# Designs tried in a protein design chat: VH-VL binders against q8ixk2r445to577. Part 139

Target 1, 133 residues: q8ixk2r445to577
Amino acid sequence: FFGMLQNKGLTDYCFDYNPPDENQIVGHQVILYLCHGMGQNQFFEYTSQKEIRYNTHQPEGCIAVEAGMDTLIMHLCEETAPENQKFILQEDGSLFHEQSKKCVQAARKESSDSFVPLLRDCTNSDHQKWFFK
Below, E stands for the ipSAE of ESMFold2; O stands for the ipSAE of OpenDDE; V2 stands for 0.75 times the mean of E and O plus 0.25 times the DockQ between their complexes.

## First folded at step 5 (VH-VL)

Design v25 (framework fv_traxivitug)
Fold by ESMFold2-Fast, scan of step 5:
Structure v25 (fold): chain C 133 residues (1-133), chain A 119 residues (1-119), chain B 107 residues (1-107)
Amino acid sequence: as target 1 above (133 residues)
Amino acid sequence: QVQLVESGGTLVQPGGSLRLSCAASGFTFSDYYMSWVRQAPGKGLEWVAYISSSGSTIYYVDSVRGRFTISRDNAKNSLFLQMNSLRPEDTAVYFCARGYSKGYYFDYWGQGTLVTVSS
Amino acid sequence: QSVLTQPPSVSVAPGKTARITCGGDNIGSKYVHWYQQKPGQAPILVVYYDSDRPSGIPERFSGSNSGNTATLTISRVEAGDEADYYCQVWDSSSDYVFGGGTKVTVL
């Protein structure tokens, strides 16, 4: 799959990544923002290696979650996907992060006035269900 | 160490006025949305009013609009509810509650102060 | 303008699981928060953002929210869990909506 990765519960919001410097693609948090339908900073690819790739820029970025953290951070993609970059997209739309045993949830972080994807215990919540447009 | 302490609840006659206060401590009061939530005897929770951290955004439940005024004094870490034209149906325990910066949920509550409106 | 419907009561035996539902049209598109209130006491937050727990709330409290129903689940119920439980959402009218409350009785 590829396209805009939209939330079922937070229906107008998509995965969004817009680093302030095009030459520094990694190290920043993935956010959720209003879906604009134009791809660009909201265009992601789900690969056969279970990666969520941001390939709008070169080199390609891959979403990762570091050990002990709950935020999704952009890392550089590797030839063989490391475990912290693997997400299992399930039939019901759940994104299961295998290394942590948690699911990606659309959430509001108290330190931010924006919505962000965070790792949370897996539930049957619509805020944990995602689909490509 | 977060504490919210309400005061001012008493018996008042219908048509009377009363001012409730809430003293906050243990956190940066000016960073938080604040609300008043009430509970009539034997009934459920009912939100009454909220005020933004700066005091610029204020909302009321329809049944109290025009009669109640929520305000805050960030220098004194205090929240207030001025209640005018009180009715018997305003009888309730009034809770002071802290919302996170956008006020979407209440993470800390005071013990409440009882307001009884009766002749 | 949303209405949240909770069953008025739930009975559960010690050590079993209690499930308290909160029904609302398309509630899965909203974030649901849950409060516990014991007689004569202030409410306390037990679950927020559908499934998160505040510090100090035991792991046996969990939540879910999908479609038209949110659920608070209390596993391995203890006598001290006997209380009224309220669900709450913030709606688009800049208003807080509480459910009517569910009295959980541990039998």
Scores: ipSAE 0.013, ipTM 0.666, lowest interface PAE 8.0, mean pLDDT 86

Design v26 (framework fv_traxivitug)
Fold by ESMFold2-Fast, scan of step 5:
Structure v26 (fold): chain C 133 residues (1-133), chain A 120 residues (1-120), chain B 107 residues (1-107)
Amino acid sequence: as target 1 above (133 residues)
Amino acid sequence: QVQLVESGGTLVQPGGSLRLSCAASGFTFSKYYMSWVRQAPGKGLEWVAYISSSGSTIYYVDSVRGRFTISRDNAKNSLFLQMNSLRPEDTAVYFCARDLYKGSYGMDVWGQGTLVTVSS
Amino acid sequence: QSVLTQPPSVSVAPGKTARITCGGDNIGSKYVHWYQQKPGQAPILVVYYDSDRPSGIPERFSGSNSGNTATLTISRVEAGDEADYYCQVWDSSSDHVFGGGTKVTVL
């Protein structure tokens, strides 16, 4: 699949990646932002290797979760996807990070008006359900 | 030790005024949204008002709008609620609470409350 | 303005599981927080963001939120869990909205 990765519970919000420096596309946190339908920073590809790729800039970025962390960070894609970059999109819409055994949840960033995707224990919350638009 | 201590609750006559205070300690008060929540005797919790960290954004429940004024003094680590034109229905324990998410989600630290009784 | 509906009371035996529901129109699209209040005391936040726990709250407290119902689940209930429990959401009208509260009695 490809397109905007939208949250079922937080229905106006999509995965968004807008690094402050175009020459450093990796290392920054993936955020959630109002879905604008214009692609670019909100356009992602879900691959057969279970990656969530950001192909708007070169080199291609792949969403990853560092060991012991709960934030989604943009890393460089590798020829063979490492385990920390694999997410299983389930039929119920849950986005399951196999390495951590946790689900991606739309969450409010502490002390800010921003929302971010975070790893949390899997629940039946609509904030843990995602779909490509 | 993070704590909030309310004061100022007392018996007032209908139509009277009262100012409540909340003293914050153990954290950087100026970085947090703050709320007032009340509870009438034997009843549930009711949100009253909140104020942003800078004091620029303020919201009230409809029943107190125009009568109550929330304010803060970041230099003194204090939150206030000025209550005017008090009604018997305003009788409640008033709690001061800290909101970690700019007033949008969850109140993680609460004071013990101060009782306001509005009666003739 | 949202209206949140809670059962007025729930009874549970020690060691068993208590479930407290919070009903609201499309509540699954909102974040739900849960508070515990014992007589004469201030409320304590026990679950926020539907299912997260503050530091110091035991793992037997958990939450879920989907569709029109949010649920606070207290597993392996202890006598000290007797309290009133309130759900709360942030409404788009810029208001905090509390449920009516549920009295949990451990028999």
Scores: ipSAE 0.006, ipTM 0.631, lowest interface PAE 8.9, mean pLDDT 86

Design v27 (framework fv_traxivitug)
Fold by ESMFold2-Fast, scan of step 5:
Structure v27 (fold): chain C 133 residues (1-133), chain A 120 residues (1-120), chain B 107 residues (1-107)
Amino acid sequence: as target 1 above (133 residues)
Amino acid sequence: QVQLVESGGTLVQPGGSLRLSCAASGFTFSDYYMSWVRQAPGKGLEWVAYISSSGSTIYYVDSVRGRFTISRDNAKNSLFLQMNSLRPEDTAVYFCARDLYKGGYGMDVWGQGTLVTVSS
Amino acid sequence: QSVLTQPPSVSVAPGKTARITCGGDNIGSKYVHWYQQKPGQAPILVVYYDSDRPSGIPERFSGSNSGNTATLTISRVEAGDEADYYCQVWDSSSDHVFGGGTKVTVL
C-alpha cells in the first residue's frame, strides 16, 4: 500500500513528515496535518517488511519508535527492518507496533491543539484506525 | 552557508514593469517550494506568491493575480518575480524565502530583500 | 482567507517574560510559525510547528497553540530580543497568512 495515510476518527488529518532541510531528513517527529493531496511530505509506503517508508528520500526514511518513547520519529531504513520500525496494519485499520505492543493513535501534540501520532494502549478507537488514500 | 540573494529592486512609474531575481546557494534548490513575501514601509509582512519545487504548482495573493508571475530556473538555482501593471500600493521590500522542506508550511531561510518603489 | 490578530506592541523589562498572542478562528488546528525581525533586517524563524525551535534559537523562546489563540513566549528577556514578531499559518484554503506583527520593546 502507498499514498496518504489518513486517520478514521480525525478524518481531515494525514501522516506528515516535513524535516527542516535535506541535510536533516532523520531524527524529527512525524506529525499529523490537514490532508492536502499534494504528495511528497504526506506520501508513505507500507512494505511487506511491515515498515512505513517515506518515499521522497534516498536513503529512504522509515518510521520508528525508540524504546520507552511514545513518539514516532524518522530513521534511516535498514536492509533488514529492525523491530522498532515494524508496524502491523490490521484489517480494521489499527497500526500495531510490534516491539512495544501498543497502537498508533491520533493525539494532541504537547503545548498544541495540533495533532501527532503517538503510541497508546490498543483500544479499538477510531483515532487508532488508519487507511491509505 | 545557505543563502538567498535578491536583486532588481528600483524606482518605477505606475503602470510600469520590473523583474526581481533571487539567487540561491548552499542547498538543493530544486527540492524546495519558494515564496516571495513583501513588506510595505512601516507595515507588516504580506505573502505574495509561491512556486512548487518542480514549478508545476503556483499560487498568488489575490491583489497581484494576473499582474505578477513567479517562475524558477532550477538549473541556475534562481527564482524570479515578473511584476507588471505596477501600482503605488506595490511599493515594498520584496523578500525571497525558502519554504520548509518538501512543500512545507512556513519559511526557514530569507534573503535580505530588495526595495521596489512605485511612484511618479 | 484567514485573518490573524496580534497586539501591536508589548513592553517588557529585562529578565521578565514577554507573551505575544496570535488570534485566529480555530488556529489550534493549524501549525503556527513565528518570525523575529529586527529593524533593517530580514525575518528569521524562531519557532515552528507551534512549539519547535530551529537550531541556534535559545530555549527562552517557546510556543503554544490552543483553541483560537497561539502564543509566543520569551522568558528571561534580553535587550537583543527587541524586535517585531510575526505569527504565520498555512493551509490549502488560506495559503501563507501572516499576523499584523507585534513590536516588543525591552525597557
Scores: ipSAE 0.170, ipTM 0.762, lowest interface PAE 4.6, mean pLDDT 88

Design v28 (framework fv_traxivitug)
Fold by ESMFold2-Fast, scan of step 5:
Structure v28 (fold): chain C 133 residues (1-133), chain A 120 residues (1-120), chain B 107 residues (1-107)
Amino acid sequence: as target 1 above (133 residues)
Amino acid sequence: QVQLVESGGTLVQPGGSLRLSCAASGFTFSDYYMSWVRQAPGKGLEWVAYISSSGSTIYYVDSVRGRFTISRDNAKNSLFLQMNSLRPEDTAVYFCARDLYKGSYYFDYWGQGTLVTVSS
Amino acid sequence: QSVLTQPPSVSVAPGKTARITCGGDNIGSKYVHWYQQKPGQAPILVVYYDSDRPSGIPERFSGSNSGNTATLTISRVEAGDEADYYCQVWDSSSDHVFGGGTKVTVL
């Protein structure tokens, strides 16, 4: 699957990655932003290795969650996906992070009026349901 | 600075019709979703209808669908609720409320309400 | 239709802490917002996104949300906090859903 990764509950918002420097595509937090339909910084690919890839630029980035953290950060993709970069997109739309046993949820960013995807205990909430547009 | 002022509430007989208005000021009205929320005497809050910033997306609570029509005039900063086939259970104070749909959907500002009484 | 359950009333002494609960299935997975309404007045937003406060709302007001229960906590209660308090969520199947309201009495 590939395209814009949209939230079922927060219906106007898509995964978005817009690093300040195009030559340094890794190390920043993935955010949620109004879906604009232009691909680019909202274009992601879900791979057979269960990665969520950002391949708009070279080198390609892969979304990861560091141990003990709940934020989604862009890392470099590896030949064999490490466990912290694996997300299981389930039939019900849940995006399950196997290593932490938590689900990706649309959430408000601390001390801000912006939104971000965060790991939370898995529920049947529409805020934890995602689909490619 | 943000103000919402409802008007139009009055006594009507069952089966009658009534149009409510809400005048908005102090913000860019065309950027916001708007809702109508009602409260029956001595009862709690009940959401009635919402309309998107452009007016293209509209939703109603089941009990009023087909009887009520929400609309807006962005050039005049006004929100409307046309109520038809009124029933005694529609008796309530009707509030207009500013609704933020670019997030978790909450009401940050409310008008003071206008009372609609449906009785013989 | 989703149902949010609030106790009809809560009594608290001045200077003490009031806790108002909002029960709902998996409510911890939703964002909960809280409104204060005084007699004859419009509701005002006091807590949104579970725990955030709008500008002008004192720090005495706080919120939490986990599992099946969200809670509005009012610390160091003042006479002016007497009001009805409503919780609210947005749900894709029912849009906006309000709790039945809790009357807080400061005695």
Scores: ipSAE 0.005, ipTM 0.542, lowest interface PAE 12.0, mean pLDDT 84

Design v29 (framework fv_traxivitug)
Fold by ESMFold2-Fast, scan of step 5:
Structure v29 (fold): chain C 133 residues (1-133), chain A 120 residues (1-120), chain B 107 residues (1-107)
Amino acid sequence: as target 1 above (133 residues)
Amino acid sequence: QVQLVESGGTLVQPGGSLRLSCAASGFTFSDYYMSWVRQAPGKGLEWVAYISSSGSTIYYVDSVRGRFTISRDNAKNSLFLQMNSLRPEDTAVYFCARDLYRGSYGMDVWGQGTLVTVSS
Amino acid sequence: QSVLTQPPSVSVAPGKTARITCGGDNIGSKYVHWYQQKPGQAPILVVYYDSDRPSGIPERFSGSNSGNTATLTISRVEAGDEADYYCQVWDSSSDHVFGGGTKVTVL
């Protein structure tokens, strides 16, 4: 699966990653932004290793969540995906993070009008449902 | 401590006017959108009006548009509701409430309310 | 302006689970907030953004929002949970829209 990863509840918003410098791909938070349909900073690939890859730049980035944290951060992809980089995209559209046992939810970034994907307890919420388009 | 305190509620005759005030303390008032919400005796909550942090964006529920005016004074940490041409159906407890941004966290801080009674 | 439908009342025994629904067309596309109001008091925000809790609200309160129905769930209900509960969304009409309220009675 590949394309723009869109939220079912927050219908106009997609996963978005725009690194400050193309040579500094990692270490920054993944955000949600209005879907523009052009790929690029909103183009992700879901791999057979359950990774969400940002492969529009080199080296390739993989979304990860550090233990005890709830924000999605871009890390370098590894040859064998570590558990903190594995997300199970379920039939109902839930994006389940294996290491934390939580689901990715579209949420408002604290103290701002911006939206970000965050880990939350799994519920049957449309804000926790994702699909590629 | 974060606090909102309403004042100005009283008995007024139909067709009369009244100004409600809300005093804010314990937070940076100028950063927040503010709302007035009312509740008629024994009834549910009804939103009345919004005002943006700068005061430039204002919205009213249809039943009060043209009669009520929401305003704020950021230097005095105060929110106001000027109520004109009052009707018996405007009888309610009026709450002021803090709402960071439109479509945000909802109304996270509420005052205790002030009762407005409109009757002859 | 959208309409939010809540059951007028829910009765629940102490220690059991109360579920309060909030129905609305495509409510799953909106963020739902829940308020608790006790007689003579101002409303208190108990759940925001569908499922998040403000500091000080016990974990017994949880929420979900999908399709046409949002739900507030109160687990291990206590006598002190007896109150009116309101759901609220931001509507595209630029208004806060409240549900009609649900009276929770703990018997």
Scores: ipSAE 0.021, ipTM 0.691, lowest interface PAE 7.1, mean pLDDT 86

Design v3 (framework fv_traxivitug; also named v61; at its last look DockQ between E and O 0.46; V2 from the best seeds 0.00; counts 0 for: pae E 2.3 > 2)
Fold by OpenDDE, look of step 9:
Structure v3 (fold): chain C 133 residues (1-133), chain A 119 residues (1-119), chain B 107 residues (1-107)
Amino acid sequence: as target 1 above (133 residues)
Amino acid sequence: QVQLVESGGTLVQPGGSLRLSCAASGFTFSRYYMSWVRQAPGKGLEWVAYISSSGSTIYYVDSVRGRFTISRDNAKNSLFLQMNSLRPEDTAVYFCARGYSKGYYFDYWGQGTLVTVSS
Amino acid sequence: QSVLTQPPSVSVAPGKTARITCGGDNIGSKYVHWYQQKPGQAPILVVYYDSDRPSGIPERFSGSNSGNTATLTISRVEAGDEADYYCQVWDSSSDHVFGGGTKVTVL
């Protein structure tokens, strides 16, 4: 699966990554933004290693969850996907992080109607459902 | 500390050309998107153009497309704006600004350089 | 195509709270950024991503964004807060868009 990773509950929101350096893409937080499909910032791939890879440039970035965090951070992909980079995109659309045993949820940003993807206890909320578009 | 210093602004006649420069310091210039934003006298801010870290991605506001060219020299920590076929409505203070999240916003600005297009 | 509407001016007494609005259709679904510009000076980013504050910007500056209105709030206003304030968004169809600016006068 590849393309825009779009939320079901928040229909117009997609995964978005905007590093300041297009050639050094690690270390920043993945956010949600209105789906626009422009450029590389909203292009992701779900791989057979259960990675969510960010875009096409080498070395490629993979979404990771750092210890003690509930945010999604970009790391470098590895030959063998590390545990903190493994996600299960389930048939019902839920995006499950194996290591934390939590689901990725579109969560409201404080004092804003905007949203960010955060790890939360798994529910049947459409805000935890995702699909590639 | 981040510093951006614009230069090159002067008086030119309509139809003339001018090249603006922005000297960057205090940060790794090659890692950041950069933009030009202008402000006509007594008016608000208007985005003009931005360029990605490597220069591979460039966008312009419609009113300057085909006339202005944004470029950068990362080895010299410099941003440029080549302005051709200048019009009176191009009269403005031109700011160079650093983009952070691929240009979604501008976290640092220079003091600007005044470009006056008049007969 | 995106249009951001700001009131041309806001007056506030020292120590009081100033609220600067930025109106736009469904602006709550977009990230709004705010800049302060004093006469003859470069703009300064004071709020980004609706409510985040750059380091060095006082906590008196805060932002919110919902529905059709983003708001920059300046609490305990000081004389030094007198300036023009601009909201800004990025849109896939309009690129970078600024509001018309609001002149804040400290009485």
Scores: ipSAE 0.384, ipTM 0.848, lowest interface PAE 1.6, mean pLDDT 92
Fold by ESMFold2-Fast, scan of step 8:
Structure v3 (fold): chain C 133 residues (1-133), chain A 119 residues (1-119), chain B 107 residues (1-107)
Amino acid sequence: as target 1 above (133 residues)
Amino acid sequence: QVQLVESGGTLVQPGGSLRLSCAASGFTFSRYYMSWVRQAPGKGLEWVAYISSSGSTIYYVDSVRGRFTISRDNAKNSLFLQMNSLRPEDTAVYFCARGYSKGYYFDYWGQGTLVTVSS
Amino acid sequence: QSVLTQPPSVSVAPGKTARITCGGDNIGSKYVHWYQQKPGQAPILVVYYDSDRPSGIPERFSGSNSGNTATLTISRVEAGDEADYYCQVWDSSSDHVFGGGTKVTVL
């Protein structure tokens, strides 16, 4: 799958990664932003290694969650995907993070009404359901 | 270090034409969205136009659409604004500004070049 | 199209806190960015994505954004903070929109 990764519960919001500059392609938090349909910063690929890749610029970025954290951070992709970069996209639309045993949920950013994807205990909430558009 | 240097601003009569240039250095120009933002004397900032890193996506504020043309030359690290059918209301300092990837915000700006449209 | 409303001016004493508001319909659901502009100079980015700071910007600059109001907060204000401040959003329906600007005067 590839395209805009949209939330089922927050129907206007998509995964979004717009790094600060060319020298900071990785290391920053993935956000949710209003879906604009223009690709680029909202264009992701789900791979056979269960990675969510950001292919807009080089080097290739892969979404990861560090141990003990709940935020999704862009890391460099590796030849063999490490466990912290593996997300199982299930039939019901949930994104299950293998290392933490948690699901990706659309949740509010600190000091903001804006949304970000965060790891939470898995539920049947539509805020934990995602699909490629 | 990142530098953006605008040039070309001058006095022009209403109905006239002018081309502004912005010379970029200190970063990989071809990876950035570029914008023109203007500021009339004593007034606030107004976004004018943007162009994607490849030049494929271009947008204008309504008041300049059909009169202004934004373009870029990635081989020369240069951004341009061709202004036609100039009006007194176009009088402003014109800044070039960059934004990485989609360009939701502007992290670096040039010092601006003054365009005066008056008879 | 989106319209962002800022108070035209804010006065603050040195060492105190200045708060500059940016009003917009449902602005809390959009990311807000803030710029500082001193007379005769280009704007500089001081806060982006509601609350993040670029390298080199002091931690006394902070931001928040909820409901219909975004706020830039400058703590322990210094004379050098005297400037015009602009909020800005990117909106797919209206592209880049700037607020009208707020002149911050320090004693």
Scores: ipSAE 0.602, ipTM 0.882, lowest interface PAE 2.1, mean pLDDT 90
Fold by ESMFold2, look of step 9:
Structure v3 (fold): chain C 133 residues (1-133), chain A 119 residues (1-119), chain B 107 residues (1-107)
Amino acid sequence: as target 1 above (133 residues)
Amino acid sequence: QVQLVESGGTLVQPGGSLRLSCAASGFTFSRYYMSWVRQAPGKGLEWVAYISSSGSTIYYVDSVRGRFTISRDNAKNSLFLQMNSLRPEDTAVYFCARGYSKGYYFDYWGQGTLVTVSS
Amino acid sequence: QSVLTQPPSVSVAPGKTARITCGGDNIGSKYVHWYQQKPGQAPILVVYYDSDRPSGIPERFSGSNSGNTATLTISRVEAGDEADYYCQVWDSSSDHVFGGGTKVTVL
């Protein structure tokens, strides 16, 4: 799939990545922002290797979660997807992170009313349901 | 590292025209949304216009729409602002400012070029 | 059109904490960015996405955003922090909007 990865429960919010410059696309957090489709900030590719790729940079970025962390961080994609970059988009819309055995949830960012995707124990909440638009 | 250098600011009469340039270096210019932001003497910041990385998407603040034209030349790492039908209210320092993709914020700014519109 | 309201000035003693507010209807639903501008100089980004700092900005600069108010906090204020500070948001309906600016005076 390719497009904007949208949350069911947090209506009209999409995965968003807009790093400060091309030399710093690695290591910054993925956020949620109102879906607008502008500027390539909200376009991601879901690959056959179960990667979520940031499709506006070469070499391309891949979303990862470091062991023991719950934050989605941009890493460089590798020829073979590392386990920390593998996400299973299930039929029910849940986005499962294989290495951690947790699901991606729309959650409130610390010290603000803004939202970020975080890993949480899997539930049936619509805040853990995602689809490409 | 990142540098943005504006030029072309000068004194012009009301109703006149002027073209500003911004030379970019130290980054891959063609990957960035670019903006012009202006500041009247002693006043605050006002966003004027932006242009997408390819040049295909352009927006202006209402007060300049129809009079100003933003453009870019990615082969020459240059951003431009063509200003027509200038008014005294357009008197300001004009900054070239960088955003990545959609550019929700401006991470690097030039030092600005002063445009004075006065009889 | 969005309007961002900042106090025109804040005075603070050296070593104390300055708090600069940026008011807007439901601004907590938008990411807020902050710029420092010293006289005769270009603005520099000091906080983005409400609370994140660019590389090279001291940790004594911090931010928060909730409800109708975003706040830039400068701890242990130094004479070199005397400057104008602007908040800014982006949205699809009004593009980039700046607050009116707050002059921070270190007494």
Scores: ipSAE 0.526, ipTM 0.864, lowest interface PAE 2.3, mean pLDDT 90
ESMFold2-Fast, scan of step 5: ipSAE 0.140; ipTM 0.750
ESMFold2 (binder alone), look of step 9: mean pLDDT 92; pTM 0.942

Design v30 (framework fv_traxivitug)
Fold by ESMFold2-Fast, scan of step 5:
Structure v30 (fold): chain C 133 residues (1-133), chain A 120 residues (1-120), chain B 107 residues (1-107)
Amino acid sequence: as target 1 above (133 residues)
Amino acid sequence: QVQLVESGGTLVQPGGSLRLSCAASGFTFSDYYMSWVRQAPGKGLEWVAYISSSGSTIYYVDSVRGRFTISRDNAKNSLFLQMNSLRPEDTAVYFCARDLYKGSYGMDVWGQGTLVTVSS
Amino acid sequence: QSVLTQPPSVSVAPGKTARITCGGDNIGYKYVHWYQQKPGQAPILVVYYDSDRPSGIPERFSGSNSGNTATLTISRVEAGDEADYYCQVWDSSSDHVFGGGTKVTVL
């Protein structure tokens, strides 16, 4: 699947990645932002390796969660996807992070009314349901 | 070294035309949205126009629509602003700016600006 | 269309903390970027996405954004921080919106 990865509960918000430098595509947090329909920063690919790729640059970035963290950050994609980069997109729209056994949830950014995707215990909340648009 | 360099600013009579250029270097120009931002003497920053990475999406502030044309040449790493029917209120330093990583969210690289004066 | 309101000036003594506000309807639901501009120079991005810093920007610069007010905080102010500061958001009409600017004077 390709496109803007939109949240069912937070209906106007999409996955967004906007690092400050094209040569430093990795290491920054993935955010949620108003869906603008322009692709670019909000264009992602869900692969057969269960990766969420940011494929607008070479080398391609892959969303990952480091051990002990709950934030989604951009890493370099690898030939064989490591466990921390694997997300299972389920039929109900849940995005399950295999290594942590948690689900991606649209959540309020700390000290702000802005939103970010974070790992949380899995529930049936619409804030944990995602779809490509 | 990431750099933007504007040129073309000069004194122009009201009703005249002028073309500004912006030369980009040190990054993949074709991957970024680009903006023109101006600043009148003693005043704040005002966004003028932006153009998408491919050139297919273009937006203008209302006061310049129909008079200004933004364009780009990705093969030459260049951004342009064609200004027609210039008015005294268009007098400003015009900055070329790179939108924060291909989006219209923020501007992380700016040129030094080129001064356009519209006066008789 | 969105309007961002900044105080026209802020005075601060060296070593103290300067706080520059940016007011806007539901601005906490948007991402705010902050620019520093010194006389005769181009703006420099100092804070983006409310609270993140570009590489090379000192940790003394920080940001917050909640409700109807975003704030740029400059701790342990130095003479070199004297400049005009602008907040900016991107709105859903595909426009960049700048605040009117705040002149920070270090006395």
Scores: ipSAE 0.006, ipTM 0.582, lowest interface PAE 10.2, mean pLDDT 84

